# VH-VL binders against f9vpa4r286to426, part 5

Target 1, 141 residues: f9vpa4r286to426
Amino acid sequence: VIEEIKNAERVIVIGAGTSYHAGLYFSIELNRLGINSLPVIASEYYNVRSKKGDLVFAISQSGETIDVLQGIRMMRNSGAKIISLTNVIESAIARESDYKIYMRAGPEIGVAATKTFTTQLASILFILSVLKKENLKKMEK

## First folded at step 2 (VH-VL)

Design d8 (framework fv_disitamab)
Fold by ESMFold2-Fast, scan of step 2:
Structure d8 (fold): chain C 141 residues (1-141), chain A 123 residues (1-123), chain B 105 residues (1-105)
Amino acid sequence: as target 1 above (141 residues)
Amino acid sequence: EVQLVQSGAEVKKPGATVKISCKVSGYTFTSYYIHWVQQAPGKGLEWMGRINPNSGGTYYNQKFKDKATITADKSTDTAYMELSSLRSEDTAVYFCARTLYYGSRSYGYFDYWGQGTLVTVSS
Amino acid sequence: DIQMTQSPSSVSASVGDRVTITCKASQDISSYVAWYQQKPGKAPKLLIYAASSLQSGVPSRFSGSGSGTDFTLTISSLQPEDFATYYCQQYYSYTFGGGTKVEIK
């Protein structure tokens, strides 16, 4: 999946609620690495014009968020590749995606919303760490 | 028992189109990607592209993007690869193979392969 | 794009020999390397994945090692059924090595 992110003409990061905020952070960091990225709040997916060369990074804890699912379907039909970050195996969003990343839920810590954001952020930070290593190697050449 | 069974050998004239099938059984078709690999006579393996059968999403090797079209039919658990505007250099054995993608790990290795389909282009 | 340089292109060996095949990736691919065996007229068969993991049903005389850019497939004691062509593959973005033909000495 790292090569898909590095080589995308544009990375569209789509999510709802706390997933959107995790995605916003990811999008900002991608732009800092020189990767063109657009954060999209899922409820506004219909305002986005996607095309071949675009990569969609869809974040949904349940994998069933209807606006995210509709967004990825629309963007896939326009030629974009889809990566999903979800916590539910074989969820609708995961099934509709070209590449799937599943989050690992840790022990219960009490605050569900905070736990969800932290788990998504941990996955994003891991991806960013690999991309930063790749970026450093390119600069060394 | 996992099986990928490909259609039989084809002989085509230059300029023709050929469509090769890869029928799967023994697993959930929509949970695995199907890849296509070309092997010219006496040559090595070259990846052509892949499809997610559940979404229909495809990804191609740039060398083949204008030559090959990969599709999937969930009702028959069959993936297809269509080659257009055939030339003699398209003569090769074409293989389908599956991959699993699950979790934060890529299981992108080809654990099961079809038997191969020989396409001969001659005039 | 990622090039996989496989060596040697061929090796002549006898039953019981230790055979070593190497692959060099043009850039870091972590452990996203698989090795396949192909016999004439047949489809490739997966031997090793994740650089060093032995596929179920594959004899233990096959082993893989390496990470980053340098990878090795070893056959510790060559058997008659092992005479075949071997391919490495990086599955970061799906390129194969050129192949190594293991033939009878």
Scores: ipSAE 0.000, ipTM 0.497, lowest interface PAE 17.7, mean pLDDT 82

Design d9 (framework fv_disitamab)
Fold by ESMFold2-Fast, scan of step 2:
Structure d9 (fold): chain C 141 residues (1-141), chain A 121 residues (1-121), chain B 105 residues (1-105)
Amino acid sequence: as target 1 above (141 residues)
Amino acid sequence: EVQLVQSGAEVKKPGATVKISCKVSGYTFTSYYIHWVQQAPGKGLEWMGRINPNSGGTYYNQKFKDKATITADKSTDTAYMELSSLRSEDTAVYFCARDKGWLQPYYFDYWGQGTLVTVSS
Amino acid sequence: DIQMTQSPSSVSASVGDRVTITCKASQDISSYVAWYQQKPGKAPKLLIYAASSLQSGVPSRFSGSGSGTDFTLTISSLQPEDFATYYCQQYYSYTFGGGTKVEIK
C-alpha cells in the first residue's frame, strides 16, 4: 500500500461529506511530502480525468457510498489503481479495490458523521506517519 | 417530529419547466440525503436522483440526468427538483424521501406526500 | 444498473390469508433491501429494512427474509388495512421492484 502511494504519478483522494474533509487533509499532507495529490468530492467524480499511473485513494466508512463506488469504477476503467479506506470488510468498495485498508470504528458506535471523521483522520495520520518515516530514512542514507 | 412537506400540484404545457420543493423539519437537514422518486399514473416507483444538502453533491439515475436538476437551500431547509423541457411522459407524482447514507447504505424512512405534475397539450 | 424483479404483479387474497411476495436482484446486494407499502393517493410507507428488520410501529404480521439476490416479504395473516401495493427496493443504488398489488378476492 505505502509503496503504491510513494510511486504513484498522482494520488486522487475521493470521498463524500466528512470523508471528503478527511481526504482533503490527506491530500494536502501528501503534497507537502512531494507526492502529487488531488482531492475530489465524490459527487463530482465525473469531472476527473484519470489515466494509467494514477492511484485513487477512496474513503468511505460504509464501503457502499455510491458516488465513491461510481468514481472508482470510472477511474479504474481509465487505468488507475484503487486503494480503499473503509470500515466494512468485503463491502462493495473494498471488493472492487486493488488494496484495502480497514478502519477500527463500527457503524453501531454512535453518531455517524462525528465518529467517521475521527476514525478516518486517525487512519490517515497513521499512514502519513509511515510515509514520513520512510522519507526520513531515505534522507539519512 | 420528522416531516417532509412538498409543494402543491402543477399543471404545465409541453416545453415548460417546473420546480417542486421539499421542505424538511424535525431533524438536521444537512445530515441526510434527499432523494426524488417518480411515479407515472398507474405505474411503479422509479428513482431519479439524490442530493447531499451539506455538500450540494448530486447523483442521478442516468435516465433522468438531462431532465432533472436537484438542488438544496440550507437557509430554508428545502430541497428542490426542477424538470426541464416537459413532455406528456413527465406527467407523474414526484416524491421526495430522506436517507442517512453516511456510514452504510440507507433506506427511505420518511417520505413527502407527493406532488402531481400534469403536462397537458 | 441493478434490476429488481418482483413477483407476482398482483395477488387476490382474503382476510386471514398468508401472502408471500418475492423480489430478485440481478446481482448480489447483500441485505440492502427495503419493503414499502403504498395505498392509493398516498406516499409509500417503510415496512422492512435491511431485508428482515421491522420498522417501528409496523405490525408483527409483516416479516422479511433473504440475502444476496433473493428476498421475500410475508404477511402472516392478511388484515383489511393491508390491501395495498407493495414495493421492494435495493438501496445500494436505489432500484425499485415493479410492485405487487394485494387485492380482495
Scores: ipSAE 0.006, ipTM 0.521, lowest interface PAE 15.2, mean pLDDT 83

Design f1 (framework fv_faricimab_arm2)
Fold by ESMFold2-Fast, scan of step 2:
Structure f1 (fold): chain C 141 residues (1-141), chain A 123 residues (1-123), chain B 108 residues (1-108)
Amino acid sequence: as target 1 above (141 residues)
Amino acid sequence: QVQLVQSGAEVKKPGASVKVSCKASGYTFTGYYMHWVRQAPGQGLEWMGWINPNSGGTNYAQKFQGRVTMTRDTSISTAYMELSRLRSDDTAVYYCARDAYYGSGSYWAFDIWGQGTMVTVSS
Amino acid sequence: SYVLTQPPSVSVAPGQTARITCGGNNIGSKSVHWYQQKPGQAPVLVVYDDSDRPSGIPERFSGSNSGNTATLTISRVEAGDEADYYCQVWDSSSDHYVFGGGTKLTVL
């Protein structure tokens, strides 16, 4: 997965609601690492022109967010590779992705929306930590 | 559990229109594209087009462009295919089918099919 | 105008292996799906993405896809395997699904 992100011509990060905000943060940090990234609100997927060489990073807690699903279908049809970050094994979005990353959700207590955003950020921060280490290693050479 | 149930057989005269329905159950209707495929007696399968049940967006095979209209009603999880200006060579069984992604392939297979609707066009 | 070519018929003895081909220009770069259709019935997906099987389809069914030819292989053929078989691809150039002409498998 990490190698796919590092080697992409462009990383399109698509999500809805709180997933979009987590994706926006991810996209900003990818650009800071020198990886060309475009955040996309899922409901506006039809405005995005993707191509071979693009990597789509799709964020959906349920794996069933319809605008995200349709966005990845359109982008895959244009030749993009798809990575999903979801919590549900065998969900539609997970099934239609080339690579799958499953979020770790804590015990189901309290405010679900806040917990979901925190879990998404934890997953993104882990990915960023690995990319940051790779970037430092490259600078040493 | 996942099922597509189509409307019953139709007999039409040349020049008429026919509208076939396909009712989905057992899954999230708006999560999967719906395709229409026809088969003339003794002939092979012919793709007609698809509809995205969420957006209402469609893509029709060139052969049917201008004669086919695909729609859906999300409140009753039903897709429709209307074919106009019918000719005798439109006599066929018409199928609805959903697409689904299983694995690493680039394009999706039709995993669930309706039972088919026989449309006979005769004078 | 992408075209998939299948032989119109294939005959095999019970217990032997049937091979049904699907020819297409550079088909190995596409994902091939296979459908079984028995008389009076809707098609049934038997192989998807070149070589994968849906739940409930016997291991006797397998597929391959390389170069200009995809193949559906049915091992230890049974009388109940008699059917028409269709290959299918998505042609991104024309934005269309394309079916092969179908192959009638006869056992015995």
Scores: ipSAE 0.000, ipTM 0.520, lowest interface PAE 15.4, mean pLDDT 82

Design f10 (framework fv_faricimab_arm2)
Fold by ESMFold2-Fast, scan of step 2:
Structure f10 (fold): chain C 141 residues (1-141), chain A 121 residues (1-121), chain B 108 residues (1-108)
Amino acid sequence: as target 1 above (141 residues)
Amino acid sequence: QVQLVQSGAEVKKPGASVKVSCKASGYTFTGYYMHWVRQAPGQGLEWMGWINPNSGGTNYAQKFQGRVTMTRDTSISTAYMELSRLRSDDTAVYYCARDRSYYLWGAFDIWGQGTMVTVSS
Amino acid sequence: SYVLTQPPSVSVAPGQTARITCGGNNIGSKSVHWYQQKPGQAPVLVVYDDSDRPSGIPERFSGSNSGNTATLTISRVEAGDEADYYCQVWDSSSDHYVFGGGTKLTVL
């Protein structure tokens, strides 16, 4: 899934509520790594024009969030590949994704944000850590 | 300032439908998710689902899937919850409530006064 | 189906401290919210995100959450604190809210 992210022409990060905020952070960090990324509030999916070469990174804890599911379907129909970040195996969003990443819940959370946001952010930070290590290896050569 | 005002009590026969309204004032209606919660007489609180007033998108609790429809009218800052094929065990007070968060699934900080729906023959 | 367990009732004398528990599997990894409900009235948010208070709620109300138990603590209890109290979490695995069964607080 890292390879798909690194090689995408554009990464569209879609989510609703808590997931959108986590996705916004992810999108900003991807752009800092030189990966073209567009954050999208799921309810505004109809404003997005996707095409072959695009990668959609869809965030939904339940894997059933209706605006995310509709956005995924629309963008897949225009040729984009779909990666999902969910925590429910066999959920609608997971089933309709090309690649699936399942969230990890931590035992303790020390910050004042909702714990759902923190769990989503932990998964995103892990992905970013792998991408950053790969980027540093290229610069060292 | 911030307020949710619900429609009045309803008495329905089994098999009928009921549509409860919730009018928001004192805040940006489209900026916050709206939840519906019910409470049967002598029982606890039961979450029914949410609506995104900006997009019209919804998510319903499994128990109500197929019978509940949540909608909104942004021109009058009003949310609606319609429950169809009513049964006697649908007798309850129905509440609308605002999610305190813009970007996080948060606590319900503002509640409507409740609408009593009685289902009897 | 995530489940929150509350004791059905708690009794406390005026001026003493009431503690209402909310049990759930790994609830310490979730954000817990607490509501007060008096007869014939809508619920009122008294504690959110484990330990934060909304404006207008007395500092006598506090919360904690760790492991498998969250606790609402009401210090210097007053007769006006008599009510039903409900805990609530948002369950990320199902994308739904879960309420506890409620605890009736009696001030004797």
Scores: ipSAE 0.000, ipTM 0.516, lowest interface PAE 15.7, mean pLDDT 83

Design f11 (framework fv_faricimab_arm2)
Fold by ESMFold2-Fast, scan of step 2:
Structure f11 (fold): chain C 141 residues (1-141), chain A 121 residues (1-121), chain B 108 residues (1-108)
Amino acid sequence: as target 1 above (141 residues)
Amino acid sequence: QVQLVQSGAEVKKPGASVKVSCKASGYTFTGYYMHWVRQAPGQGLEWMGWINPNSGGTNYAQKFQGRVTMTRDTSISTAYMELSRLRSDDTAVYYCARTYKWGSYRAFDIWGQGTMVTVSS
Amino acid sequence: SYVLTQPPSVSVAPGQTARITCGGNNIGSKSVHWYQQKPGQAPVLVVYDDSDRPSGIPERFSGSNSGNTATLTISRVEAGDEADYYCQVWDSSSDHYVFGGGTKLTVL
C-alpha cells in the first residue's frame, strides 16, 4: 500500500460525510509530505477526471456508500488504481478495490459507540506515520 | 556512483526540433522523477517539466505545452526531451535532474552536465 | 503562478557571513531547497528541506524558512563560494517546480 502511494502521480481521496472530512485531513497531510493529493466529495465524483498513474484512496465506514462505489468504478475505468479503507470485510467497495485496508476497534471497545471517529483517524495517522518515516530517506539505492 | 550523462551540444535553425538524451546510472531509474530545466545565456533556471520513468506519465510547464515531449527507455535507463518549432530564444543550456517524490526528495539532488542548444539562422 | 524573489546580488568579504533571501507568499509553509552554480557548471544542491545539508556540503551552509522569507546563510565565506545561488520550491496546487531568479554572490 505504501509502495502504491509512493508510486502514484496523484492520490485522489474520496469519501462522503464524516469520511470525507477524514479524507480531507489525509489529503492535506499528503500534500505537506510532497505527495500530490486531491480530496473529493463522493457525491461530486463525476466531476473528477482521472487517468493512469492516479491512485484513488476511498474511505467508507460501511464499504457500501453508493457514491463512493460509483466513483471508484468510474476512476478504475479511466486507469486509476484503487485502495479502500473500510470497516466491513468483503463489502462492495472492498471487493472492488485493488488494495484493502480494514479499520479496527481500539483496546477500549466498550467505550461509547459514538467514538467511531477515532477508528478512521487512527488508520490515517498510522499510514501517515509510515510515509513520514519513508520521507526521511535521503536517497533510494 | 549516481550520475546523469547528457548528449552533446546541438546547433539548430529556427523551426527545427532538437532531442536531448540523459542517461542515468548508479540508482534505480524508475524510482525517481526526471526533470528538464533550461537556462538561457546569463539568465536563471527555468523548469520545463517532468517524466515518471516508471509509468511514462508527464507533466509539462504551460509555457512549453504543445512544443515539448518527454519520453524514456527503461531498458537503457535513458530519458529524452524533444523541443519542436525552435525559436532563437530557445537558445539555452538544457539540464536533466532527478527528484524523489516527497519533501527533501522533491529537491533536484543530481543534475546532468547540461547540453547547449543554439538556435540561429 | 507562484513566484520566488531573490536579490540579484550580494557582496561579502572573506571570513564574513553571507545571507541570501528568497521571498514568497507564505513560503514558510513550503519546503525550500538551495542550489549553488559556478560558471560553466551544473547546479549543485547545497541545502534541502529548508535547513538540511546533503552529504559532502560543509557545515558553513545553513538555511531557515518562516513566514514569507527563506534564507540561505553561508558562514566564514571562502573565495570558492563565489557563485550564483537559486532557491526552489514545489507548488502542490499546480504540481510545478518554481525557481527564484538567482543571486550572484561576490566575495571581495
Scores: ipSAE 0.000, ipTM 0.616, lowest interface PAE 11.4, mean pLDDT 85

Design f12 (framework fv_faricimab_arm2)
Fold by ESMFold2-Fast, scan of step 2:
Structure f12 (fold): chain C 141 residues (1-141), chain A 123 residues (1-123), chain B 108 residues (1-108)
Amino acid sequence: as target 1 above (141 residues)
Amino acid sequence: QVQLVQSGAEVKKPGASVKVSCKASGYTFTGYYMHWVRQAPGQGLEWMGWINPNSGGTNYAQKFQGRVTMTRDTSISTAYMELSRLRSDDTAVYYCARGYDYVWGSYKAFDIWGQGTMVTVSS
Amino acid sequence: SYVLTQPPSVSVAPGQTARITCGGNNIGSKSVHWYQQKPGQAPVLVVYDDSDRPSGIPERFSGSNSGNTATLTISRVEAGDEADYYCQVWDSSSDHYVFGGGTKLTVL
């Protein structure tokens, strides 16, 4: 998953509501690491032109967010690879993703928006920590 | 375009059975659960159960256990809901609706609905 | 059996904010969905998973869910928002979906 993120021409981070804000943070941090990233609010997926070489990072706690599902389907049809960050094993978004990352908090039905954001942020911080360690290792060489 | 089209209105006598159909188009029929919801005149929405079109597995609300049967025909992308031993208080509009989780149950919203089928039970 | 409680009616003037509540024991631990239904029509999903919106639903529709109360908020209300609104959750103890009794939104 890490190699896919590092080697993408562009990482499109898509989410709705609270997930979009977690994705916005992730996208900003990816750009700080030298990885070209574009945050996309799921309801506006139709404004994004994706292509081969793009990687879509889809954030949805439930794995069932309709606009995220439509967005990843459109972008995959344009040649992009899909990574999902979800809480539910074998959810629709997870099933339609090339790579799947499940949140550390486990499946939580009806979690308050604040807690959902915190849980997604924890997962994102972990991914960022691995990416940062890989970059440091490469610079040492 | 994703669409659910239901069969036409039915008038039945008490004790009879009714079978409502719901034809899906514009998506992979086996990829989503099909839910059935009814609404009596002037009343709220009542969930009856779901069928997983991929496996044929069903889950019925306790109130309808023993009276409802949900089936599907994957060759024509159609789901069916049969309610037996009809009573006058079964008079309602019956809806089919798509839930986008087909693997591990449907704790998720119903994003696409059929137009509804009016079933009238009267002597 | 799990019960969701909604006010039977809410009235609001055009341009103001309507808030429709859905009360349930520990509902904040569940995913709440909201449906809009106009007379003679099938329900339309307007908010799902507490706060997410389907494509085509305007941003003035939003949701929240914490503790024992979920809320559907409709900002800058328009005459076309006049409808019945239903909340819905999955109840793990009974293995079924539960709908609230519905709230009639009147735009004066």
Scores: ipSAE 0.000, ipTM 0.489, lowest interface PAE 18.9, mean pLDDT 82

Design f13 (framework fv_faricimab_arm2)
Fold by ESMFold2-Fast, scan of step 2:
Structure f13 (fold): chain C 141 residues (1-141), chain A 124 residues (1-124), chain B 108 residues (1-108)
Amino acid sequence: as target 1 above (141 residues)
Amino acid sequence: QVQLVQSGAEVKKPGASVKVSCKASGYTFTGYYMHWVRQAPGQGLEWMGWINPNSGGTNYAQKFQGRVTMTRDTSISTAYMELSRLRSDDTAVYYCARSPYYYGSGKYLAFDIWGQGTMVTVSS
Amino acid sequence: SYVLTQPPSVSVAPGQTARITCGGNNIGSKSVHWYQQKPGQAPVLVVYDDSDRPSGIPERFSGSNSGNTATLTISRVEAGDEADYYCQVWDSSSDHYVFGGGTKLTVL
């Protein structure tokens, strides 16, 4: 999966609500790493033109968010590859993704919404840490 | 070989603008950040900002915010730095320098290749 | 704003070891780069990421970075090493590059 992110012409990060905010952070950090990334609020998916070479990173805790599902279907039909970050195995979004990442939700610490955001952020930080480790301390002309 | 070639010396009056160019060759222009650094006579190096030639995105040092504009033309592998509302204390040698893209903030964003510098003199 | 402090000058005899320091709060948590600048010339990268050398830079140049001080070490100093030396970091918290004030190395 890391290779897909590294080799994409553009990484479209799509999510709704708090998932969009987690995705916005991810997109900003990908751009800082030199990876072209576009954050998309799921309800506005129809404004995005996708094509072969694009990679869609879809964030949905339930894996059933309708706007995210509609977005990935449209983008997949335009030639993009889909990676999903979800909490539910065999959810609709996971089933329609080329690559699947499942969140590591722990015991309930507080309100359910807080748990969802923290697990999404933890997953994103882990992916970023792997990307950052590669090719570190190498200088090229 | 990798090189950065800058435009020639400029003499400007206070209040004018100056636009310095930096032409890259020998590497993929869009694969590296382009930085601008200045040095007043007898003084140290001062970072002004960078542009990502791939996206056109910029990041300017706070001291220059509102006066500096960095652009690029990928068709000719050239970066530009325009400084407006010039003051006498803007008299300096202006350098362009590249840094590799890297994975991780606060890591090895060293400036491995530098332009020869452009002297900008601001005087009445 | 993050500040890097260098001594204004360091003097050393040919063949001896020169040490140029770069002070910064918790600088050991950052990656330090070093540039050499001779009169009328553009700076040249001599050490990057604390201790690594670019191709073409002699092994006499080395670096270290720990706590609040980074150090550029030039062993077996030659007359041609006489130059101004600048340390530099990327300060991720402010999203800015910071240069030290520079150190003039005199080889007597």
Scores: ipSAE 0.000, ipTM 0.499, lowest interface PAE 19.3, mean pLDDT 82

Design f14 (framework fv_faricimab_arm2)
Fold by ESMFold2-Fast, scan of step 2:
Structure f14 (fold): chain C 141 residues (1-141), chain A 122 residues (1-122), chain B 108 residues (1-108)
Amino acid sequence: as target 1 above (141 residues)
Amino acid sequence: QVQLVQSGAEVKKPGASVKVSCKASGYTFTGYYMHWVRQAPGQGLEWMGWINPNSGGTNYAQKFQGRVTMTRDTSISTAYMELSRLRSDDTAVYYCARQGLRYFDWTAFDIWGQGTMVTVSS
Amino acid sequence: SYVLTQPPSVSVAPGQTARITCGGNNIGSKSVHWYQQKPGQAPVLVVYDDSDRPSGIPERFSGSNSGNTATLTISRVEAGDEADYYCQVWDSSSDHYVFGGGTKLTVL
């Protein structure tokens, strides 16, 4: 999954609500590492032109977010590869992704769940830490 | 505070069209999908479709494709559902419902309108 | 087309536990929501995402979802719990929401 991110011509990070904000952070950090990245609010997926060489990083806690699912379907049809970051094994989004990353979220806490954002950030920080370590190794060579 | 208020009851003749409104207040109208659900007398809930108030994009249940049109007016935070070529079996209470908390990736319908009775007869 | 199956009715005595099932092929892989509807009223969300409760819903309401069956459990049932209960999922393969047929809970 790390190699796919490193070798992408562009990483489109798509999410809704808190997933979008986690994705925005990820996209900013990817650009800082020299990886071309575009954050996309899931509800605006139809405005995005994707192509062969693009990698879509889809963030959805439930794995069932309608806008995210529609977005990845459209972008895959345009030639993009799909990576999902979800909490639900074999959810719709995970099932339709080329690569799957499952985050660890604790029990839900009612109407205003904040744990989802924290878990998404933890997963993103881990991915970023691996990318930064590999970047550091290249600079040391 | 967060509230969906629907238009009043309608009585229509077969072949006519009906347009039900759903006015949202207390939240950012464009931040949440709006769904339409109907319920015939003594029957269960039947999903009709959704509209994305931000984009105007829609998705309709196969049963209603070609007869239903969902629109919205963002300037007055109002969603509309128009059903054409009415039949007697379209007699039902029509509900609008908001899909979840936008920021928590939920799919549940957390807020519902009070319902609009549409009677198709004579 | 995806189908959710509920028993038409369930009867329980006050203070007992009511269990309302929602059957669906591989429903355990989907998020199940439950709605309570009293006569002449709009539905009210009582359980979402399989087992979570909205603010204001008593802790007596709980849910589970695994395999081919989701269950709404109402413990220490009260007369005020009499209502129709509907399960619901979003079916990604059809891009449609699906409701169960509804279960009338009678507290005798």
Scores: ipSAE 0.006, ipTM 0.597, lowest interface PAE 9.9, mean pLDDT 84

Design f15 (framework fv_faricimab_arm2)
Fold by ESMFold2-Fast, scan of step 2:
Structure f15 (fold): chain C 141 residues (1-141), chain A 125 residues (1-125), chain B 108 residues (1-108)
Amino acid sequence: as target 1 above (141 residues)
Amino acid sequence: QVQLVQSGAEVKKPGASVKVSCKASGYTFTGYYMHWVRQAPGQGLEWMGWINPNSGGTNYAQKFQGRVTMTRDTSISTAYMELSRLRSDDTAVYYCARDHPYSSGYRYPDAFDIWGQGTMVTVSS
Amino acid sequence: SYVLTQPPSVSVAPGQTARITCGGNNIGSKSVHWYQQKPGQAPVLVVYDDSDRPSGIPERFSGSNSGNTATLTISRVEAGDEADYYCQVWDSSSDHYVFGGGTKLTVL
């Protein structure tokens, strides 16, 4: 999955509600790493022109968010690859994704935080940590 | 039966604005993006931007940002492109064009399969 | 800004094969479309998504795209194929469409 993110021409991060805000953070950090990224509110998916070479990172805790599902279908049909970040195995969004990441609790996640948002952030932070380490290796070559 | 019909030729003075129309028929107007492309005499094709007729959302080429406005009227299936503060080098044929309805079996269109006939805009004093 | 390079002209005899190239950095990762334009007329889509043909376009028109070069191939060329040909891609980095400079095909 990391290789797909690194090699994408553009990473479209789509989500609804709190998932969109987690995705916005991810998109900002990807751009700081030199990876072209566009955050998309799921309800506005129809304003996005996706193409061959694009990678869609879809965030939906339930894996059933209708606007996210419609968005990934549209973008897949335009040639994009789909990565999903969900909590439900074999949900509609996961089933229709090329790559699947299931949300997992990080070792130091606090009990006081909301389950969904904290788990999404933990997953995103883990992905970012791997990308940052690989970026440092490249700079040494 | 799918076609795009554009408004007639215009002659404008420098500093004026021009508004070109593009009427769609034979398909669901809100289902496809509408692009605007221009061609100066003896030169190549230049993309200006697109409008999503469903949402009204637009994306303009950097060169035209601040001078171009794209709109649509869904009740009459018509798209508009207005270019302001005209210069002599804006003299060109202006085309509207839609995305290909099926670029490949399971991909959304990104090729321009249907084009308007073009509108000649001449800018001279 | 992303740039597509086409030869300004290509000449071919009737019945022969014409090849029109479109050069672009890593263009093989993009979807290339080809348009035919005759004097005083709007462009006509002849090949889309590298190698697909719209309904009504003869099978003599074909395309390929790999590495840094896309190619429009016109087999068994006819006098009526004489026109300007343009390649086109969507560039996600700049979020815009790019056209090549055009190639005039002359059938002699």
Scores: ipSAE 0.000, ipTM 0.537, lowest interface PAE 14.2, mean pLDDT 83

